# VH-VL binders against Chromatin structure-remodeling complex subunit rsc1 (rsc1), part 3

Target 1, 111 residues: Chromatin structure-remodeling complex subunit rsc1 (rsc1), of Schizosaccharomyces pombe (o74964r206to316)
Amino acid sequence: KPLSSLEARAKVIMRQVRRYRDGSGRQLFAPFERLPDPRMFPEYYQAIEQPMALEVIQKKLSKHRYETIEQFVDDFNLMFDNAKSFNDPSSQVYRDADFLKNYLADVLRLE
Key: E = the ipSAE of ESMFold2; O = the ipSAE of OpenDDE; V2 = 0.75 times the mean of E and O plus 0.25 times the DockQ between their complexes.

## First folded at step 2 (VH-VL)

Design P17 (framework fv_pritumumab; at its last look DockQ between E and O 0.04; V2 from the best seeds 0.00; counts 0 for: pae E 13.2 > 2, placed apart)
Fold by OpenDDE, look of step 3:
Structure P17 (fold): chain C 111 residues (1-111), chain A 121 residues (1-121), chain B 107 residues (1-107)
Amino acid sequence: as target 1 above (111 residues)
Amino acid sequence: EVQLLESGGDLVQPGGSLRLSCAASGFTFSSYAMSWVRQAPGKGLEWVSAISYSGGSTNYADSVKGRFTISRDNSQNTLYLQMNSLRVEDTAVYICAKDQYLWGEGYFDYWGQGTLVTVSS
Amino acid sequence: DIQMTQSPSSLSASVGDRVTITCRASQGISNYLAWFQQKPGKAPKSLIYAASSLQSKVPTQFSGSGSGTDFTLTISSLQPEDFATYYCQQYDSYPLTFGGGTKVEIK
């Protein structure tokens, strides 16, 4: 079955953001692939009101929960904002989230 | 360079207690979840316990639950494993492992050499 | 708990050979599968995570594939330093579980 235009566009955006690697070849997106295990990291769920990760976004996408590409992008931004909210600004995850959020904006501008 | 150095392994009798330590360096220790993994002589790997970056959350394999306690001192960059009521089947090399991420994803990017714990009568 | 079945338990190969190791999960674990290498008396070394070489890998001769329940580690051309025991491990959920290991021996 062919993808909807929204789904196709979303997948292109996701692929580009996920593929980004820094000068050392490190993939920045890895921490955002999935939610942390609540049994292992309850502090996260106590601190973050709306947990978000790529696996959640992908499920929403596959279930046609997004009506606009903006809603899709909003969840991406939420994901990165959550990371910036929960982590110390000096942490790698915070820096990576901040970078990827800006990178996402650039990706969208270049469409 | 990331380094993990285990210590505290010894020979103990069944029912005894032992405390293991893992000294960490080369990374921001307080920013990563840590785990203990053990390997019985000539056997495979078995996950034992994990602790979140802050120490606020812990997880245990059923085989050690109620007997082992994982903890950490982030000011000393040290991971601990308190082992009580030791059994012969607890005999193994105990290895500390660094999680790749701050929360316990369960993927370990670095491992220590391990310390041998022998439980024998 | 998720059981990881690894095969074969051992194999003999020569330098330059193509080696394939398989790992099967008792339930779907998506791509949350890692591969490790361990040499006698040494600490395990991480090789691949997220099941695929597209995510992360160390040596170029190693590659991973699979999703769901069936996974494969491939050594395209076995090097002298590759003789070791290999383990798969799922990190889909706790408790974390490992495969039984595959010992790659020199023929």
Scores: ipSAE 0.021, ipTM 0.636, lowest interface PAE 6.1, mean pLDDT 90
Fold by ESMFold2-Fast, scan of step 2:
Structure P17 (fold): chain C 111 residues (1-111), chain A 121 residues (1-121), chain B 107 residues (1-107)
Amino acid sequence: as target 1 above (111 residues)
Amino acid sequence: EVQLLESGGDLVQPGGSLRLSCAASGFTFSSYAMSWVRQAPGKGLEWVSAISYSGGSTNYADSVKGRFTISRDNSQNTLYLQMNSLRVEDTAVYICAKDQYLWGEGYFDYWGQGTLVTVSS
Amino acid sequence: DIQMTQSPSSLSASVGDRVTITCRASQGISNYLAWFQQKPGKAPKSLIYAASSLQSKVPTQFSGSGSGTDFTLTISSLQPEDFATYYCQQYDSYPLTFGGGTKVEIK
């Protein structure tokens, strides 16, 4: 099935952010692929008002729920901001979320 | 440097009980999910149990459910496994493993050396 | 429960050889697959997570690939310290399950 121009652009952005690897070959995006298992992390769902992960963004894209590319980008920013809200600034997850949020901004600027 | 050190393994008769401990150091213990994994002599790895970073959530393999209890003391940086109604089939080296994340992703980035439990008549 | 089937159970190889080990999941697990190395008498050592991401300090001769149900661990040039048993593990869902292991032995 043909993609709208928004969906095609969104997929390119997703691919670039998801595939990023640092100098050691570590994929920073790994913890953002899916929502935490509520059996192991119920506190996340109590503390975070709007849970977000790539799996949710991908479903919203496939169901044509984004009216603009800005709404799509907002969900990525929400996902990273959620991680930064819950985790300590010294944690790897916080640092990775911060980096990827800035990297996403770079990807958008360099389009 | 991350270190996990298990203790408490012993020779026990069938039906007996043991409590295993895992002393953690070199990371913020209270910020990570933990698991117990076992390995029978000459056999492969089998996941036994997992506990969330807070201790509020636990999960068990069907083979040990109702007999084993995982717990943690975040103030002492220690993980526990209470084993009751032990069977010959529970004979294994029991290894504590650190999850990469606090939410129990299920990938272990560090492992202890293990403690041997032998269940024999 | 997700069954993990590992092949071969054992193989013989020489230093410098390229070694491949395969792992198959009984259902789709996306890329939630890890590889571990266990040397005789030692605890497991984490090598790879997310099917292809190297754990810190793991040598570059190790690489992983695959997605869905079929996965491969490759050792591009076998070193003396690489003779060990290798295990795959799925972490798509609980209960966590491991492959049966592949023993890499000296030829």
Scores: ipSAE 0.460, ipTM 0.843, lowest interface PAE 2.2, mean pLDDT 91
Fold by ESMFold2, look of step 3:
Structure P17 (fold): chain C 111 residues (1-111), chain A 121 residues (1-121), chain B 107 residues (1-107)
Amino acid sequence: as target 1 above (111 residues)
Amino acid sequence: EVQLLESGGDLVQPGGSLRLSCAASGFTFSSYAMSWVRQAPGKGLEWVSAISYSGGSTNYADSVKGRFTISRDNSQNTLYLQMNSLRVEDTAVYICAKDQYLWGEGYFDYWGQGTLVTVSS
Amino acid sequence: DIQMTQSPSSLSASVGDRVTITCRASQGISNYLAWFQQKPGKAPKSLIYAASSLQSKVPTQFSGSGSGTDFTLTISSLQPEDFATYYCQQYDSYPLTFGGGTKVEIK
């Protein structure tokens, strides 16, 4: 079935942000692919009001839960903001979330 | 503690209009999608409509599409359902539901008590 | 639309009985299936999400199983507070749809 205009644009954005690698070849997006296991990390779900990860965003997109690209982008930003809220600012995950949030803004300006 | 309190149910004639409200408290209302679900007297549950956290996205059951409008006011923590061109089959208790699921959307973790809408001549 | 067929529509049971309720989807819905409990005049309560995951503070006599099209809610030992109507609901795709309900009654 043909993709909607929204789905096509969302998939381009996802691919570009997800594919990003720094100068050492490290894929910054790797920690954001899946939610933390609730059995292993119950503290995460006690601290984070609205958990978000790429797996959730992909599911919502495939089930047509987004009506605008802004709603899709809001979930991406929520995902990065959650990481910045839960993790210490000196952590690699925090720094990667901050970088990827700015990178997403750049991707959106070019799209 | 999450609380959802519906109001605005009334007796109306077919073709009439009514606006329902749901006052939300105990959670960050603007962070969650919301739904209306209805239950006809002595019958089961039927999903009616959903609205995204910002109000920018809405979805409707076919039975109400074009007649009902879901909306929200995040500054007042209130969900609304505007019901126009009411029909006898719209008679039900209308229940506000908080839409949250750890692995996806469409799962309701909290429900209100509901407000009764009766459509009768 | 995905139609949800719930069986039985009602049953009578005693405290301590094992109760099994089934739910069938007209199309595959993976594990996107929830179960709710409702007592007369009361709001529904969430029991199970993702077919088999217990909602917090739900008693351990409740369990769910299944995937695809066939799902089961089991109450391993019925308690006095478990007499209620139970609904399944799919959330694989819009429109969200519910089963017709199963009323669990005292004998």
Scores: ipSAE 0.006, ipTM 0.572, lowest interface PAE 13.2, mean pLDDT 87
ESMFold2 (binder alone), look of step 3: mean pLDDT 93; pTM 0.938

Design P18 (framework fv_pritumumab)
Fold by ESMFold2-Fast, scan of step 2:
Structure P18 (fold): chain C 111 residues (1-111), chain A 122 residues (1-122), chain B 107 residues (1-107)
Amino acid sequence: as target 1 above (111 residues)
Amino acid sequence: EVQLLESGGDLVQPGGSLRLSCAASGFTFSSYAMSWVRQAPGKGLEWVSAISGSGGSTNYADSVKGRFTISRDNSQNTLYLQMNSLRVEDTAVYICAKDSRGLYYYYGMDVWGQGTLVTVSS
Amino acid sequence: DIQMTQSPSSLSASVGDRVTITCRASQGISNYLAWFQQKPGKAPKSLIYAASSLQSKVPTQFSGSGSGTDFTLTISSLQPEDFATYYCQQYDSYPLTFGGGTKVEIK
């Protein structure tokens, strides 16, 4: 089936955010590809009410569960906000989540 | 603590060029989109240009497209505006501004510099 | 481009007065509207974002309301330091656009 206008736009946004690399070539998005392993991080699932990761967003998109682009963006923001809630502000993952949340805003506003 | 300090404003002839700088301190510069806003003497505010935190995306007001180039050096915490083919109507105080941290793609400028005056006159 | 129209362009008021400034967008912008205060010779200061959310350290006599196309900034009891020019700005889409400003002058 051809992609809807929403799905096509969502895939472009998703690709751009996911592909971002800093000056050293590091892909900041890597920790957000998959949900944390519950065997390694049970405390994450105790603390976070709505776990979110790219794999969940991709499944929702493939099943046409987003009615608006805003709902899609909300899940990305939830994913980054979860990371900032769970992790220490001095941690790399907190800083990366903060940066990518702002980068996503840039992608949406400047394109 | 968060500060933006502009420099580079000068008197230039029509058709001339000028580069403005904005030195940022007190926040993680690379995490925020930055804008240039101008204000002609006795007039209101006019948005000029914006650049994403990474520098990968830029936008311009129609009045400056093709003449002005916004850029940033995240290693030096500095924002730039290269102005070419200057016109008398570009005469204004140029102010750099930082996007608000509190909203996702909602562009709320929360910190402003004091501005630098550019005068384009014969 | 989204055009932002402010009214009035200027007004005269006394300390203690309630002041209302209106801003209208040429198309729907949801709540993607900010208000700024500019005092003579100074840079703008952010007052309100998302139409009604007060910036940190901004006094509570300032409030914002509205959504869609019609927005208001209210100063419930004007103070001497509130004589300034006020601007609305939409950030729904590029290019970002400001209203023409409303100058609040002493009566």
Scores: ipSAE 0.000, ipTM 0.535, lowest interface PAE 15.8, mean pLDDT 84

Design P19 (framework fv_pritumumab)
Fold by ESMFold2-Fast, scan of step 2:
Structure P19 (fold): chain C 111 residues (1-111), chain A 119 residues (1-119), chain B 107 residues (1-107)
Amino acid sequence: as target 1 above (111 residues)
Amino acid sequence: EVQLLESGGDLVQPGGSLRLSCAASGFTFSSYAMSWVRQAPGKGLEWVSAISGSGGSTNYADSVKGRFTISRDNSQNTLYLQMNSLRVEDTAVYICAKWEYGSGYYDYWGQGTLVTVSS
Amino acid sequence: DIQMTQSPSSLSASVGDRVTITCRASQGISNYLAWFQQKPGKAPKSLIYAASSLQSKVPTQFSGSGSGTDFTLTISSLQPEDFATYYCQQYYSYPLTFGGGTKVEIK
C-alpha cells in the first residue's frame, strides 16, 4: 500500500526531530531511538506507565495505529515527558528532552 | 556537578579478598546503572561488572564471574565491588563509571583506585 | 561475545594532521558505539556516543561515523593536547566490550 498522508507527514516530522544537531554537532535524539535496556533499567519500567521510544512509534506508524497526527505527536511528547520524569532536571538527558519537545512544537508550527 | 570517587585499593596476596567503594554525588544515584571498569598497568580498558539502579540486576565479565560481586547502597550513594579469590591477573586500576540514561554508554568516570595482587 | 578490533594500535602524527582511527565489531551493533579519550595518567573521558554524537564541550575537531560493524573516529586537525589513547566500546550487548585502544603520539 502507498503511504497515507498521515504517514507521509509523520515521517517528515520524525526525520526533522531525529536529525537535529546542536552547535557542537551533537545529535540530541540518540537516547530516544530505543527503549531503555530492561536488564539495566528495570526501575524505568516500574516507574513509567507507558514506555515510549522512536522504535515503538515507528512500529505503531507502520501498523497504522495512528488515526490522527495528534496521536502521533502525543507519543513523541510522552517519550520526552517520560525522560523528564525519570531523570533529574540537571541531567543532560532531561535538558535534551525539554529542548526536543520545544523543537517538535516549532516543527509543527512551521509546517 | 557529577563526581565519582573510588577508594579501597590495596596490596593483597593471591587468594585474598578486597572491597572497593565508589562514592557518588551530583545526580540521583538510584536512577542510574553503574559499572566497574579496570585497566591493568600499561594495558587497555576491560569492563568488569554492571548493576541496575535498584541493585536488582547485575552482570559480570566471564573473567570475574563467581569471584566478584557488585552491589550498591542507594541510601549512602555508594557503589561497591567485593573481590574474592584474587589472582595476579586482577592487578589493575579499578574505575567506577556512570551509565547515561537509556543508551548504556558511560557519561562520567571516576579517577580509579589501584589494586595490586602480588605475593 | 562481541569482539571490538581497533586499528592501528598506535600512530604518530604532526600537529595539524587529519587522523583516523577505525573500530570493527565482530557482529552488527547498529550505532551502539562510544569513543573515549584517555590521556596519560588520567581517567577516560567520554567523547562520542551513538557512533556520531559529540559530547558537550568536546572540541569540534572530533567526529565519529559508521554503523553496523565498521566505525571511524576522526580528528580533523590534531593538536598537542590530543596526545592520548582512544578506545571504542560497544554497548549493544553483554558483555560490554572495548577495543584494544589506539595510541596517538605527536611527532
Scores: ipSAE 0.070, ipTM 0.710, lowest interface PAE 5.9, mean pLDDT 87

Design P20 (framework fv_pritumumab)
Fold by ESMFold2-Fast, scan of step 2:
Structure P20 (fold): chain C 111 residues (1-111), chain A 121 residues (1-121), chain B 107 residues (1-107)
Amino acid sequence: as target 1 above (111 residues)
Amino acid sequence: EVQLLESGGDLVQPGGSLRLSCAASGFTFSSYAMSWVRQAPGKGLEWVSAISGSGGSTNYADSVKGRFTISRDNSQNTLYLQMNSLRVEDTAVYICAKDHYGGKLYYFDYWGQGTLVTVSS
Amino acid sequence: DIQMTQSPSSLSASVGDRVTITCRASQGISNYLAWFQQKPGKAPKSLIYAASSLQSKVPTQFSGSGSGTDFTLTISSLQPEDFATYYCQQYDSYPLTFGGGTKVEIK
């Protein structure tokens, strides 16, 4: 069943990316779990056309809104690209987003 | 490198006013929320106020609501805290802190060294 | 308001010791907890966010664990520069609140 296969694959990819820890034991994914509070960070929503976070991706998965694995991967790339466009290149969150985007690509290639 | 440098701390009388400044450098100031945190002599840390990157949203601790106003000038990379109706219990080192953007309310990745405000007769 | 209870308030330790500091929230805060270090006369230094994620350039002897209400900061092998006061902070909801601090002193 295509949808079941897609969901199973998406969950494996999501778990691997979410649980990554670097050489110091740091979990890089934590900042990407939830969307910023729009009342506290209205500038984020002014600057970012399509906000994305794991909570949105998980909701879309549970509602069967991804027809292909590529659409699922696109949302992860959007999430990381949003962080890189909003944040200073010298910031930890920018560097973590850049690393995780490359790590996701490696996960997909080595699958 | 990220730097935050507070200034404006002074000795003031109860009921007086004071404005603190925090000069920021080494990051895109307008893209990050900022906070003021204080520490009374020999005591722990207390969050005072926060402002969004655009300046469009502010939040305050109940102890300072109606008396303190947080603001920012993004063209000058400077954070402000206007303190009115000062009380003896407002005596503290006031520290500015930069939000990391953790996808949730503030965790602070950089802090200033603080500026001392003493409210005494 | 979420109350953060930190223990112990102070401890004495020697270089090379394993040090454990605990922090308890009065209600569930998931992993929205940070740890930072403050030395006398200096700015606080961020160590850990999201309960267990180490800040850039922070040495690996520091680690954090926990979720929900109970959290721990561990220094696996205390160094001379690690004698300081340590604070936990929740950032789950306003107002942001801090633990009372733990002073790590030379034995």
Scores: ipSAE 0.005, ipTM 0.573, lowest interface PAE 11.9, mean pLDDT 85

Design S00 (framework fv_sibeprenlimab)
Fold by ESMFold2-Fast, scan of step 2:
Structure S00 (fold): chain C 111 residues (1-111), chain A 119 residues (1-119), chain B 111 residues (1-111)
Amino acid sequence: as target 1 above (111 residues)
Amino acid sequence: QVQLVQSGAEVKKPGASVKVSCKASGYTFTGYYIHWVRQATGQGLEWMGWINPNSGGTNYAQKFQGRVTMTADKSISTVYMELSSLRSEDTAVYFCARDEYGKGYFDYWGQGTLVTVSS
Amino acid sequence: EIVMTQSPATLSVSPGERATLSCRASQSVSSYGSSNLHWYQQKPGQAPRLLIYGASTRATGIPARFSGSGSRTEFTLTISSLQSEDFAVYYCQQYNNWPLTFGGGTKVEIK
């Protein structure tokens, strides 16, 4: 069975954002692949109302939980906004989240 | 005060290349994309592409693919646009313009560089 | 590519009159809750100046007599009580899809 147009489009967007590399070859997306271990970072789960990571987005996509592409994009924005609220503005993770959020917007506008 | 200052007018022969510069000041150079837009005399605006000075990443209009190259030199806050294999139809004023992280509107523009292609 | 069509090509108005300029896109330029349509003013020998972004938001320093409206494919720039400095060419631009495209311009000239 082929993928729905939403799932096919979401996978293309996800691949482009995930695989972005900067001028040094660094993949900015690495910190966003998985949720923090709640045993090691319980403060994250106390501070963040809706934890989100690529693994959660991929699972929702595979279970057909997105009705619109906008809902899929909202989860990506939530993931980056969570990183920006939890981490210092001077941190690399904050800067990378900010960059990737803007890069996602560019990918969406130019499709 | 934000400024984009472009290099001076150029006269080129068909088949030559031209390299126009755009020097930024008054803001964080790596925080904004720079787009290039051209305008033939008495004609409308035509988008050529953009560069992200932070990453060196570029996106060119298909019409200019293979002929245009955009580069950035962070040490002097300058973006370059090089157009090769020039034709008479490339005679135009070339503008650089800034765009905050792909928000897509150009709040500050360079003054323009006239490139004339004639034999 | 998205074709942007502006009408009329030339509009002759007297100072103090209302000018209404139209911009039409060959397909929707609205994505993810945003209208990616901007308006610029250009006077002879000068670079374009941003007037309105996101279809309806005035740029800083732009007088209240300039207003923008519209969505999807139909957009309007209105200049109420036109002043002598408003005689110029006006361009609409879409930022929804690559390549970015501009309308052909509307020249507002004195009667």
Scores: ipSAE 0.005, ipTM 0.570, lowest interface PAE 13.1, mean pLDDT 86

Design S01 (framework fv_sibeprenlimab)
Fold by ESMFold2-Fast, scan of step 2:
Structure S01 (fold): chain C 111 residues (1-111), chain A 121 residues (1-121), chain B 111 residues (1-111)
Amino acid sequence: as target 1 above (111 residues)
Amino acid sequence: QVQLVQSGAEVKKPGASVKVSCKASGYTFTGYYIHWVRQATGQGLEWMGWINPNSGGTNYAQKFQGRVTMTADKSISTVYMELSSLRSEDTAVYFCARDYYDSSGYLFDYWGQGTLVTVSS
Amino acid sequence: EIVMTQSPATLSVSPGERATLSCRASQSVSSYGSSNLHWYQQKPGQAPRLLIYGASTRATGIPARFSGSGSRTEFTLTISSLQSEDFAVYYCQQYNNWPLTFGGGTKVEIK
């Protein structure tokens, strides 16, 4: 089906961020694909007020829940900020979230 | 009570295709991924891939890419795994297992009883 | 792909004795503060049953005599006082990298 211009733009941004690989070929985005399993990480759902993951963002996009591209970007920033709140600053996932948040900003500047 | 019930044993000739079913009950069908894992007689477990029943999205192990197809029918809470171009080394018990959606998890908390597929001339 | 090696292949123990099962990964399966390894029990003619997830957490309904430990590449499943129903094959599984891979199994049999 035809995409709105917002949906088309959002999908391009999403693909660029999702596909990023570092110098070793590691895909940084993997931990952000789905919400943490509540059976393994119940403390995440106790600590994080608004859980967010790519799966949730994709569902919101398909249901036309974003009125502006800024709202879409806000959910990506929320996702990375949640990871930075829950994880120690010395952890790989914290560093990856911080990098991807900055990479997202670069993608937005260059589109 | 959560259950995954699989179809019965199959005997196939080399080159044929087999389609195994896995019927889910006792939980929200669309809230869990279904994985397929096989086990040859006296051997270990081998992961084949997963399907998201909600979206129909799939991910297959490279070894089975091009030969395996996984599908889901929401109306009867059933997932299917079809393996084509069967070889004698495909003789195995095939299991379905459920997994809560989360890229870090892959917890196979409930399994089907297994389906024996025998490939022989 | 990550190769999982279990040892010993067969362990003969008497009821009441302690059993120690090893699982070694060809590369680290720990990331983001998590040890990405599960243990399963399989009895003849049955499907595998989840015992331990995330290297050290007992699944619901699993007796306290089962414990898991380890990180990175070296993992251990311990059964502190073996009971008759514990004679089975035990498999480790990594979920750090795709494809998901299992060990070859350790058969625990009666002495």
Scores: ipSAE 0.000, ipTM 0.553, lowest interface PAE 13.4, mean pLDDT 85

